# VHH binders against Serine carboxypeptidase-like 19 (SCPL19), part 5

Target 1, 268 residues: Serine carboxypeptidase-like 19 (SCPL19), of Arabidopsis thaliana (Mouse-ear cress) (q8vzu3)
Amino acid sequence: SLLVKSLPGFEGPLPFELETGYVSIGESGDVELFYYFVKSERNPENDPLMIWLTGGPGCSSICGLLFANGPLAFKGDEYNGTVPPLELTSFSWTKVANILYLEAPAGSGYSYAKTRRAFESSDTKQMHQIDQFLRSWFVKHPEFISNPFYVGGDSYSGKIVPGAVQQISLGNEKGLTPLINIQGYVLGNPVTDKNIETNYRVPFAHGMGLISDELFESLERSCGGKFFNVDPSNARCSNNLQAYDHCMSEIYSEHILLRNCKVDYVLA

## First folded at step 1 (VHH)

Design s11 (framework vhh_sonelokimab_d1)
Fold by ESMFold2-Fast, scan of step 1:
Structure s11 (fold): chain B 268 residues (1-268), chain A 124 residues (1-124)
Amino acid sequence: as target 1 above (268 residues)
Amino acid sequence: DVQLVESGGGLVQPGGSLRLSCAASGRTFSSYAVGWFRQAPGKEREFIGAISWSGGSTYYAVSEKGRFTISRDNSKNTLYLQMNSLRPEDTAVYYCAAKRYPGYYSSKHEYDYWGQGTLVTVSS
């Protein structure tokens, strides 16, 4: 796992502890699930621990970190062509709780599967994978085993959240180790503007070093900083967004290491 | 491998302007993201701003945005920092730095190559 010292768009060191990493699950370790872990700013040793699930493939757990209940938010409504600036939220749940943001199922955010069969998903499979993830995560983070544990998510995750709790409880009863100190679940309604979220994904990917400067500059030039509801007659912007999607899908399918993707595009 | 040399520092009156330059050795400069940092006496080194490989994207510390402008000329292997409306609290040694991979522009620990620094003193 990696301790994150700074984030693109946020000036100076982070005033909270952020860890990221992968947990291998599934038969033969054929699924790699990515997480963001934010420790409580108050008392991480004793404060509740919550796993936060966002809905479905293509919905990144970064949404929870930035918009739902995390310590960071994008500044203002306007994207100005640079890495979007980030600011602290005064009402973050991480002021009183440890929150583990899980990117699940495979295909969400940085989480990926090594085979097409492993990529196939169902509600039941997701619930089992969440339980497998947690058992492995607690082995690597034994200091949190005794903290009261909750499963949380937005209303889109309404079936998955209660099902994951049930799966964890059944696993405890079957003697799966370590025993998870499950206390319940939380369903929230984060205020999320999907257009703003979509518009910030591209510059955030660039800030993270996932797409090339050339691709990003072409996207800014052709799309005018607006990466959603693109005029269908703007073929250059549409083509560059397709190149972005292809690049990101190539990163997710890479088995060895995350690679900065390089995409050619039509010159002026 | 790249070598960086800052120049243009000196004594400036409050309210004045100053332009710093950072000259890089070799054509590989265009493959690096580059930025400016400063360190005032008794303080940690702090981020001012950075610019992408092509010069199309810029990133600024919020406190410095509007007074400082970063630019680069890859044909001359040179990075610039234009400083306007200087204040006594801007007194510091200014460093240019280069990183191989984009992302995390505000973290000094992500930069691989550093210049020796140039002193800027803002005083009457």
Scores: ipSAE 0.000, ipTM 0.110, lowest interface PAE 19.2, mean pLDDT 72

Design s12 (framework vhh_sonelokimab_d1)
Fold by ESMFold2-Fast, scan of step 1:
Structure s12 (fold): chain B 268 residues (1-268), chain A 125 residues (1-125)
Amino acid sequence: as target 1 above (268 residues)
Amino acid sequence: DVQLVESGGGLVQPGGSLRLSCAASGLTFSSYAVGWFRQAPGKEREFIGAISRSGGSTYYAVSEKGRFTISRDNSKNTLYLQMNSLRPEDTAVYYCAAQTGWYIHTYSPRDYDYWGQGTLVTVSS
């Protein structure tokens, strides 16, 4: 793996720790999956670890790093057809969490397969590939094995994310090593029922340290654990959800941009 | 027309050993990742182990890791399962399977495309 100290488009050294690398999966290394790993800026030893899966047609994990929940963004109108200028975001999940951005399946971003057979996949095979990637990644990063672990992704990953969690849990039950400290998952731009997704995200945001204990307690009390279809006349719940939405608004706004990332590779 | 045929099953006493074979016709094993599954009465098919196309990688269910060994002989188009220290709970129909894919780190029968008819292994005193 490689420590990245600077990036094209960002002036000066990076103020966060970024690692990139490949993990070989499949028989005899037939598939090479690429990742970006950003350590928490607060407390990497104890803060949650999340793998972020983008999925979908031709969008790479760099979109998650740049637009969804990472420390970087493009500077608006300063792009002129050369390397796009980058800046730090004001609110990033990497300020309180370690995030592993995985480029999967083969053909996404820098991830590739050495044969056409290895390039072919299904949802089930992708879920197993993710589990294999993680077991191998934790062997190389044993210092993170005890951190609470989450699987996250955007709307394209909605089917894969829950399936990957199930595959990890099944592997743990069967005694596969290293044991992964899986705690749950999160989805942006819900691909399942929007109400159930919203109910997941409030506890997740609290668990990730993105909202205060006081705000979370107020949300539980005023909203009764139901954070969707709130009666607007319930001013306490409505005001607390507005505070929650404000804290999460930059991340949620960036999710719309993931659909504009088109990095699709064809075998040359 | 693809056929996989298992052989070598039968009655064994606890602590005994068996070697199962799987012969393929209409399919060349060296072009496929291949594995073994078993099914006890009233249960789903359970993964035992798999071997890659190249033969360079093997993957086993944790409960069987020290007792079972998978191997292949591509010159004979045959897959093997060596089973040692057999227990009554190993009683099942054993199936060989081949997949058009490459991924052996899977417990899912759904990832396998071709299946044998099975051979019964009974472990009883």
Scores: ipSAE 0.000, ipTM 0.131, lowest interface PAE 17.6, mean pLDDT 73

Design s13 (framework vhh_sonelokimab_d1)
Fold by ESMFold2-Fast, scan of step 1:
Structure s13 (fold): chain B 268 residues (1-268), chain A 123 residues (1-123)
Amino acid sequence: as target 1 above (268 residues)
Amino acid sequence: DVQLVESGGGLVQPGGSLRLSCAASGRTFSTYAVGWFRQAPGKEREFIGAISGSGRSTYYAVSEKGRFTISRDNSKNTLYLQMNSLRPEDTAVYYCTADYQFGLVRYGTSEYWGQGTLVTVSS
């Protein structure tokens, strides 16, 4: 794992502890799931621990960290062609809870699979993989095993979140170790403007170095700086957004293959 | 459907350079991640390097970084491997490979493979 000391767009060192890393899961260790872990700012040893799942296939869990319930938020709507400025949020759940943001299934964010078969997923497979991830994660983080544990997510995760809780509970009953101190789950929608968040994702990816200057400029020109509610007849904007999605998938794969060196550079 | 054909192999003296090419047939070359592997007699297949469909991202095996450079020309449907400062231990059959998924290329579980081209470093 890696401790992250700074992020593009935020001035100075992070005032909270952020760790990133991979956990191997699957029948043969053929799936690598990436996570962001933010420790509670109050009392990490005793405060609740929550895994946060995002909705939608291929969605990065960093959205939860930046947009939903994490310690950082975009400063207003002041995007001006540079890295979007970030500030501390007064409503961060990390003021009172430890939050583990999971990139699942394989192909989401930095998470990947070593075989074509392992990339294929279903709701039930995802529920099992979340349980496998947690059992392995707690082995590496035994200091958190006694904290009250919750599974959280937005409304798009409504089927996966309760299913993951069920798998964890069944695993505990079957004697799987370590025993997870599961207390329940939380479902909610982010209390933020979806259009503003969507509009910031593309420039944020550019600021993080995840897409090229050429692609970003093409997106700005063809989409007019609006990356939501795209007119289907605007083929240039639509095609550039497809290129953006493809590029992000390739970049995440490359970060994995670079063994965290590229991640250090991008996040620091 | 993509077919890969390697070329450019041959005999080269130690310290020499060689550029391998891999020609792809197909209209969708730019949508594939592509890479190079080699296999020496009696040894397992070894990863050399990979490049994304757009060409903006590359990854190399640590042992080959600096001597070998991977590049592509999507207008010509061609992948290249520039090899410098060649050593006798670089003698192997070199294969190009392609898959939509970069990770599958990296781990050698790709869908498409060329026939290979022999590189002999001797004399």
Scores: ipSAE 0.000, ipTM 0.208, lowest interface PAE 14.3, mean pLDDT 72

Design s14 (framework vhh_sonelokimab_d1)
Fold by ESMFold2-Fast, scan of step 1:
Structure s14 (fold): chain B 268 residues (1-268), chain A 123 residues (1-123)
Amino acid sequence: as target 1 above (268 residues)
Amino acid sequence: DVQLVESGGGLVQPGGSLRLSCAASGRTFSSYVVGWFRQAPGKEREFIGAISGSGESIYYAVSEKGRFTISRDNSKNTLYLQMNSLRPEDTAVYYCTAELRYGTFHYSPSEYWGQGTLVTVSS
């Protein structure tokens, strides 16, 4: 692995810890998956750990680092035809969480395969490879085994995210080592199991420090631990979920604005 | 791994327009930041602009002056450069690239470049 101390376009040393590396997976180690790992700026030893999957098969995880929830963004409006300048975002999930950005399947970003057969991909193969990657990654990063672990992704990752969680859970049940401290996953789309996805979002937000202990406890009490298919007569649960939505909407709005940065012209 | 092939170059008169295409083969086109560079005879290769994998972020060089537009179609694995109001000084070989040489968040020396397509602006 490589500890990255500076990046082209960013002035001075990085104010966060960034590691990159490869993990060998597949039969006979014929696939090399590349990752970016950003440690929490708050308390990496205890803060949640999340793997972030960006897009469907073939989408680079760098979009998560730049546009979704990472610490950096391009300064497009200041670009002068050389290396694009980079700046810190006003809020990043890496201020409260450790985030592992995975480039999968082979052929995404810097991930590669040693044979044509190994290069071929499918959703099912990708789900298995993500599990294999994580088991190997935790062997090399044993200090993070006990941190609460989450799988996250954008809208294109809707079927890959729950599939990866299923493979992780199955591996744990089979006694694969190390056991992954899987707590849930984040986000979804119409093909994701809506009840499971929704029920995990609230504990994830609490684990990430995005909502207060008081709000989380109120949600647990008023909703009985179920945050989907809420009884219409349960006004307290509905009101607490509205407060949760308000807190999360502020974070998502900021990230959405960063994703839509665009430079269509240059002033002479 | 990706291979890039530019097309659409040719002779055009000053004030004319031209659209260049860059066809990518192999997996992963949508995973790459892709862009355009050009190199005039006797000069260094200069950056024109780049577009993110999703197409949501586009960056143009200072010298662009609104005459060039970059777009991509991930379903066709193709990158485009629309050039308007062409001038003799736009004469160059135009190259497409995947994963910007100097603007990435890793230190791999791996770069993907096309072979180039010649654009001549002359009367």
Scores: ipSAE 0.000, ipTM 0.100, lowest interface PAE 18.7, mean pLDDT 70

Design s15 (framework vhh_sonelokimab_d1)
Fold by ESMFold2-Fast, scan of step 1:
Parts: sequence; C-alpha cells; structure tokens
Structure s15 (fold): chain B 268 residues (1-268), chain A 124 residues (1-124)
Amino acid sequence: as target 1 above (268 residues)
Amino acid sequence: DVQLVESGGGLVQPGGSLRLSCAASGFTFSSYAVGWFRQAPGKEREFIGAISGSGGSTYYAVSEKGRFTISRDNSKNTLYLQMNSLRPEDTAVYYCAAYRVEIYRGSTYVYDYWGQGTLVTVSS
C-alpha cells in the first residue's frame, strides 16, 4: 500500500490520512482490487469503519471519495494550465468515520483481472469478492478489526450492499477469519457528477494509447471537450463517440484492462 | 520548462538485461501517469507499459510476455523500465512520456510530455 501525502489541485499537505493499494483475490488469485482508504479525522481507533461500494456505469469509487461522502470536491472557478482546484467539504463522513472506497468488480477504476474468465462478473461473484477483499484487507489492517463495521453504497448498489452483508455474516458464522465486526449497512444516493468521470475516461484512454490521436482530436473538436449529455443534433460528436466505442470494443478483446476505459455516453 | 530525459540505453547481447531511466523535471511528477513507448526503424510507435501517478496501477502491452517491468520513484522524479531476456527484435528507440488529464467544471484538459528517446540495440 501507499500513503498519499498530497493530491494535485489541493494546496499543501492533505489534512487527513489517505492510503491506496491493491488486494489480490479470486479463485485463481488473478484479481487485483484497488481501494482508497481515508481514516477518520476525529478518532480512527474507535470511529466506525465503512466500506463504500459504488455502482452503475460511469461511476467508480472515486465518486464517493470526491463527491458523495468523502473529504474533497472540485472548486467552482476555472483556469487553464493548472490542475483542477480541490476544496474540503464541510459535510464529509470522514469527519466521524473511517471510509474504505473499493473499486469492484475487476475493470472498475484501477481494479483488474489477469484472465478473461477472472474479469467476468455477476452480482453473486461481486458479493463473494467483496468478502474475500475484506478478509484480506483486515489481515493487513488488524488495528481496525474491533471497529464497528458497515457496508455502504449508493441506490444503484441496492442488491450488492445487502448481499455483501449477508455474505460477510455467513462467513463469520462458519468461522472464517478474521471475524468481521459487521453492524449493518447504509444505502444512499451520493451527489455525484457521472459526467466528470465520463470526461476523464476518454482522455485517459488516449493517454494510454487506447485510441488514436486523430480520434481524440476529432472528439475534442466536435464535442468541445465534453463527452457526456451530447446534443443529439450534433452529428459529428455523436459519430466520433460511436467510433470511440467501436475502437474500445475492439481493443477490449485484446486486453482485459481496457474495459475500465469504456464509457457509455448514451445513458450518461 | 518541462523535461523528460531518458538514459540507460546502449548495446546489449541477446538474453541480457537492461534498465532504462527517465528523469522528469519542471512539473509535479507524481500527478502524471507515465509510460514507455518504443519505435523501431520503419515501424509505428508502440506502447510498452504505463504506471499511474501513485504507482498503484500498471498497464502492459501483452506482446511483452512479462519480460518488462515498469516502476517509478516519485521522491526522485524518475520512471524505470526493467527489460529482461532481450532479443534482437527489441532493438528500438525507447521514449518515456508523461500524461495528465484534468477535469474542471465538465471541461477536459489534456497535458502530455515526451522525451527525446534512448537507443537500445540488441545484437551479438
């Protein structure tokens, strides 16, 4: 794991502790799940610990960290040649809770699988992987074993959240270790801008060499740098986004990690 | 004044290993994803691998068959490429690149920087 001391767009050191890392899971050990961990700003040793699960296309765990219940948000003022300014949020749950943001399933955010079969997901598989992730995570973070533990997520995760709680409880009853101090779950509708993550995915795909310079430049020109909620009458932008989807679909067949860069603009 | 300077290239025998370095200056290195590309004479530029700003995520071209490992040291503003079991077909100019995406008020800003390259020749 990595302790993050500063973030682009936030002036000075972070006033909270942020850790990121991977946990290896899966039947064959071929799944790597990425997390962001923010310690409580009040009392990490005793405050609740919550895992936050994000669901739906176009929203990874970073939505929770930045917008839903995390400590950071984008500032409203714009300027060129700089990182997007970040500010502290007054209503962050990290003021009173430790929050673990999980990118699941494989293909979400930075999470990945080493084989095509391991990449495939279902609700039931996600529930099992979340439990496996947590058991492994607590082995590396034994100081949080006794904290009251909750599973949280947005309304899109309505089936996954209760199912993960059930899976954890069943594992506890069967004697799986370490025993997780599960107390319940929280369902909410995070105030997230799916469009921000959607816009990130297109230029990230370009930076990773997943789409051509020509396609990216055409997208920038025709879409004006906005790749979400496209005006249906803007045929050039729509056609370029279709070309983007086609390109990503073709590349996806060659490299499983490319799934994470695909964007669904029709539904966003 | 942004600079990326590759080093560590040279002549190496087949089966040998080589470690390339890329020294970054003039920007906040840890906020950029960085990666390696190569270009052999008469061929298109080819992606090799990339690593996220924090170092928590890596991406590789499947054609490298695990022979190459990318890493970074943000305290030294340096990107590395460890190359093992080198073969004549690995002969190319190797480039490092730094890439950043900023989303601000729904607008996307893209920054990319490239080094001048370092030649790797694999030959007996």
Scores: ipSAE 0.000, ipTM 0.095, lowest interface PAE 19.0, mean pLDDT 70

Design s16 (framework vhh_sonelokimab_d1)
Fold by ESMFold2-Fast, scan of step 1:
Structure s16 (fold): chain B 268 residues (1-268), chain A 126 residues (1-126)
Amino acid sequence: as target 1 above (268 residues)
Amino acid sequence: DVQLVESGGGLVQPGGSLRLSCAASGRTLSSYAVGWFRQAPGKEREFIGAISWSGGSTYYAVSEKGRFTISRDNSKNTLYLQMNSLRPEDTAVYYCAATNKYLPFGSLYEKDYDYWGQGTLVTVSS
């Protein structure tokens, strides 16, 4: 693995810890999956750990690092064909969580396969590869084994994320080591009832440390555990949801226009 | 399922103002992040702006910042788009759209919205 001190487009050294590396998977190590790992800026030893699965085939996980929930954004909202300048976002999930951005399947970003058979992909194969990647990654990063672990992804990952969680849970049940401390997942494309998904977002944000204990308790008391279809005349619940909304909107405040990033980064 | 109906479109002089409304039925808007899109003849549908489910956060396309304002009144189950300093190039069919796929703010991309109005025509000319 490599500790990255600078990135193209960002002037000077990075003010957060970024690690990149490859994890070999497959029966003969014929698939190399690339990752970016950003440690929490608050308390990496105890804060949640989330793997973020970005886009579909051909979409680099650096889009998640830069635009979805990471510490960096493009400086300016127009791209003119030069190396885009980068800047720090005012709020990102990495302020309170450790985030592991995975480039999967092989052929995404820097991830590659050594044989033609290994390049063949399917949703099921990708779910198994993600589990295998995580087991191997935790062997190299045993200090994170006890952190509460989550799987996250964008709308294209809607089938993959729940499947990966299932594979992780089954592996734990069967005694595969290391045991992964899986606590749940988050999707931009809900696979359950949308109202349940909406209600889940508030507890998830609290679990991830994105909102304070005080705000979460106020939301639970004033809203009665129902965070959707709220009567506007319930001023306390409405005001607390506005505070929640404001906290979460800071995660999206910079360069949301660039969320749908589909740039292939390949090794020469 | 929420049903959306736009109104308020019409003919307006360059430099003028219009306010569009989007009335929701079937479901309460407070469960959704909502946005405005427009489509000029022969062009792709383009994002104008979006507002979070609580109304506390707004996002706008860069070219429209300062001229357009999105607001919502959840008690009336209605979304608004205030358009000022209108130009001929603002001529388009304007659509409102709703999603709860990703909150607190939905998406800048039309494919992430599940519920769409029928559109209201805005013509900016003399």
Scores: ipSAE 0.000, ipTM 0.147, lowest interface PAE 17.3, mean pLDDT 71

Design s2 (framework vhh_sonelokimab_d1)
Fold by ESMFold2-Fast, scan of step 1:
Structure s2 (fold): chain B 268 residues (1-268), chain A 125 residues (1-125)
Amino acid sequence: as target 1 above (268 residues)
Amino acid sequence: DVQLVESGGGLVQPGGSLRLSCAASGRTFSRYAVGWFRQAPGKEREFIGAISWSGGSTYYAVSEKGRFTISRDNSKNTLYLQMNSLRPEDTAVYYCAAKPYGTVYLRSAQEYDYWGQGTLVTVSS
């Protein structure tokens, strides 16, 4: 694992402590899942630990990390060992909680598979992989095993979140080690306006290497840096956004590097 | 599956330049992220850099300091490594490696599926 002081496409130093790394999972270690881990700014030893499952395509982990600094935050002093309440405040979630952002399934961000079969995913498989990831992650981070643990995500990622909690609980009951101190789950509202989120996704996808320099340059020039509410008569911008959408869709699918991501919509 | 063959290695004096090529013979090379690694005797394989399937994105190890440039020509199924301002410490066997559906951020040799046989680069006077 690595301590990270800056993020691609982000200007200046990070306002939080960030660690990144890989965890091997799967039958023969044929899936490598990448994570971003942000420590609590208040009291990392005792504050809640939450895995955040964004459920979105390609750039979701970095987008979620940045959006976690939005207006919603935990009320740490009102935490009673169940689902912590969120309030509309100026605090980021990392002011009172440790947050582990997982890039899953394989093919999301830096996460990858060593075989085609391992690359295949479903909601059920992802829930099992999240449990496997956590058991291994806690072995490498034993200092966090006693912190109250939550599985979190936004409300439209909600199909995975409760299922992952059930897998963790079943694993604990069956004697899987280490025992995870699971307390519940959190389903939050989107913290960023849809239009602002869309406008950020394009630059961050480029910063992560998920779209080509050619596509990004074409998008910037044809769309003037505004990637939402585009006039449909601006054919170049509209076509480039379609290419972007297609590529990002493929990144979350089994075959993220398909030739179809290279479709040129701009004629000479 | 893809088969990779490196070429262009040889003896070069300190401060010199050298261009390595890596030719791919398999189908769907355009779907592969590809990278360059090097290995000196008794050392672990070291990551040099990688290039995306489209050629639009590159990622380099920080130790290269802008001396090396990776490019590809998918119409020729060929990957290139341009090496400038070569130093004795650059002496190694250079390998190209490919990962289907991989990312340019893969830095460990064990993460790549397909490898060439390597080409020796010696930087000496």
Scores: ipSAE 0.000, ipTM 0.138, lowest interface PAE 17.3, mean pLDDT 70

Design s3 (framework vhh_sonelokimab_d1)
Fold by ESMFold2-Fast, scan of step 1:
Structure s3 (fold): chain B 268 residues (1-268), chain A 126 residues (1-126)
Amino acid sequence: as target 1 above (268 residues)
Amino acid sequence: DVQLVESGGGLVQPGGSLRLSCAASGFTFSSYAVGWFRQAPGKEREFIGAISGSGGSTYYAVSEKGRFTISRDNSKNTLYLQMNSLRPEDTAVYYCAARLTYYFGSEYRPNEYDYWGQGTLVTVSS
């Protein structure tokens, strides 16, 4: 796993502990699920631990899941041509709880599958994969095994959240180890604005070094700071967004925090 | 209005080849990423492959990459799927789909696509 000490858009070091990593699941390890883990600011050893499931459409970028119940929020909803500014929220659940944000199924955010069969998903498969993820995660984080554990998610995760709790409970009954200290589940109903998220993803990727300065400048010029619902006649903006998509698709074949996208399309 | 119309399906013997076409109209084709999906009776809709608006990037379901090739001709507003070494398991209705916005790792999800064709039936049988 990796301890993250700073984020683009936030000045100075993070005032909370953030860890990211992958957990391999499946019989052949052909599914890699990515997580963000924010430790409680109060008492991580004893405070509740919750896994938060996002359920699907919306934020597929590194930053989105941190903002559902986490310590950071975008500062306002206006993009001003720079890395989007982030601010601390005083209402974060991470003031009193540890939160594990899981990107599932494979294809969500940075989570991926190595084979076509592994990419295929269903509600039942997702529930089993979440249980498998947690058993493996707790082996790597045994200090959290005794914390009261909850499964949480948004309204889109309404079927997955209760199903995951059921799979965890069945696994405990079957004697799967480690035993998970499951206490219950939480369903939220957050308002999500995918257009705002999409607009901030491009400058955030640039701030993270995931796309080149040249590509970012071309996107700003051709798209005018608007990276969603692009006018179909604006081929330059659309072509630059395709280059952005290509760069982002390379992340899972490289370490996600390394700067590796150097694609630069120069036309006379 | 937006239309996607598939053609080229039909009956073919195992080991044979087919090329499917998808004709697009009513939108700026080169601005959309487009892909192919298939659905056999009693099964979920399955991703085959996708190609970026410019044609510079292609994405495949892992098991299809060796037998199936996706391509596009933006001057003709047409998407293609070349299918080789066909098997009875390839029997399905094949759909083309178009999307304006892209999210990393979402190529295989039908719900990410804005527009869909009506489908063309491919039957692989002796």
Scores: ipSAE 0.000, ipTM 0.113, lowest interface PAE 19.0, mean pLDDT 72

Design s4 (framework vhh_sonelokimab_d1)
Fold by ESMFold2-Fast, scan of step 1:
Structure s4 (fold): chain B 268 residues (1-268), chain A 126 residues (1-126)
Amino acid sequence: as target 1 above (268 residues)
Amino acid sequence: DVQLVESGGGLVQPGGSLRLSCAASGRTFSSYAVGWFRQAPGKEREFIGAISWSGGSTYYAVSEKGRFTISRDNSKNTLYLQMNSLRPEDTAVYYCAAGPRYWSGSYYLPSTYDYWGQGTLVTVSS
């Protein structure tokens, strides 16, 4: 794993501990699941540990870190065409809890699979993979085994969250190790304005090098800097946003499918 | 400023092994995530592997995992790529690259990296 000490758009060092990494799961390690881990700012040794599952369309686990219940938010009034500025949020769940943001299934965020078969997912498969991920993660983070553990997620994760809890409990009953101190689950919603979140994802992706300069310029030009509530008659903006979505999807599957996220648009 | 210089390329037989080195000078090497890319004739530059500034996280292209190993020695400001079981398809110019201090989540994209070496040719043949 890697300790992240600074993030693009945030002035100075992060005032909280952020770790990122991969956990190999599946037969022969054919699935690599990516996570962000934020330690509680209050008392990480005793505070609850929650895995947060981001299953909503267009929102990877970085959305949880930046938009849902994490310590950072975008500063809308300070954006000027560079990497969007970030600021601390006073309503972060990480003020009182340790949160593990998991990108699952393979193809979500930076998580990937080594074969098309391994990439294919179902609700049941995802629930098993989450349990496999946690057993492996706790082996590497034994200091958190005794903390009360919860499974959380957005409403889009409604089937997966309860199913993952059941899978974990069954694994505990079967004697799988380490024993997970599961206490329950929670379903929540992002506390940040969705229009601001949506509008900032495009500039953030560009600032991080996830989309080409040409695509970003076409998006700014055709959409006038607004990437939400797009007029349906504005075909140029709609087409460019579809290209953005396609590009982002390819990034998340680049390791197994396609490396081409340099899409250029020309209006004839 | 970071200057990167690759070395260790050359002709190698199919099934053979080769170790590439990338020497860094300028700003502190340990502050950057670094990676290896290659470019075969007629193809775009493709990702091989990357390692975080701390060495705690490694990322590999799917087709190379198990054959190639990336490592770094921050005390020597050097990045390594150990290549085993080489195939004719591995023939390419290999580049090392240094990116931002923070994890970008995009180690597999060439556009993520600010500093690049000149490349070293690896030919897998007779």
Scores: ipSAE 0.000, ipTM 0.107, lowest interface PAE 19.2, mean pLDDT 71

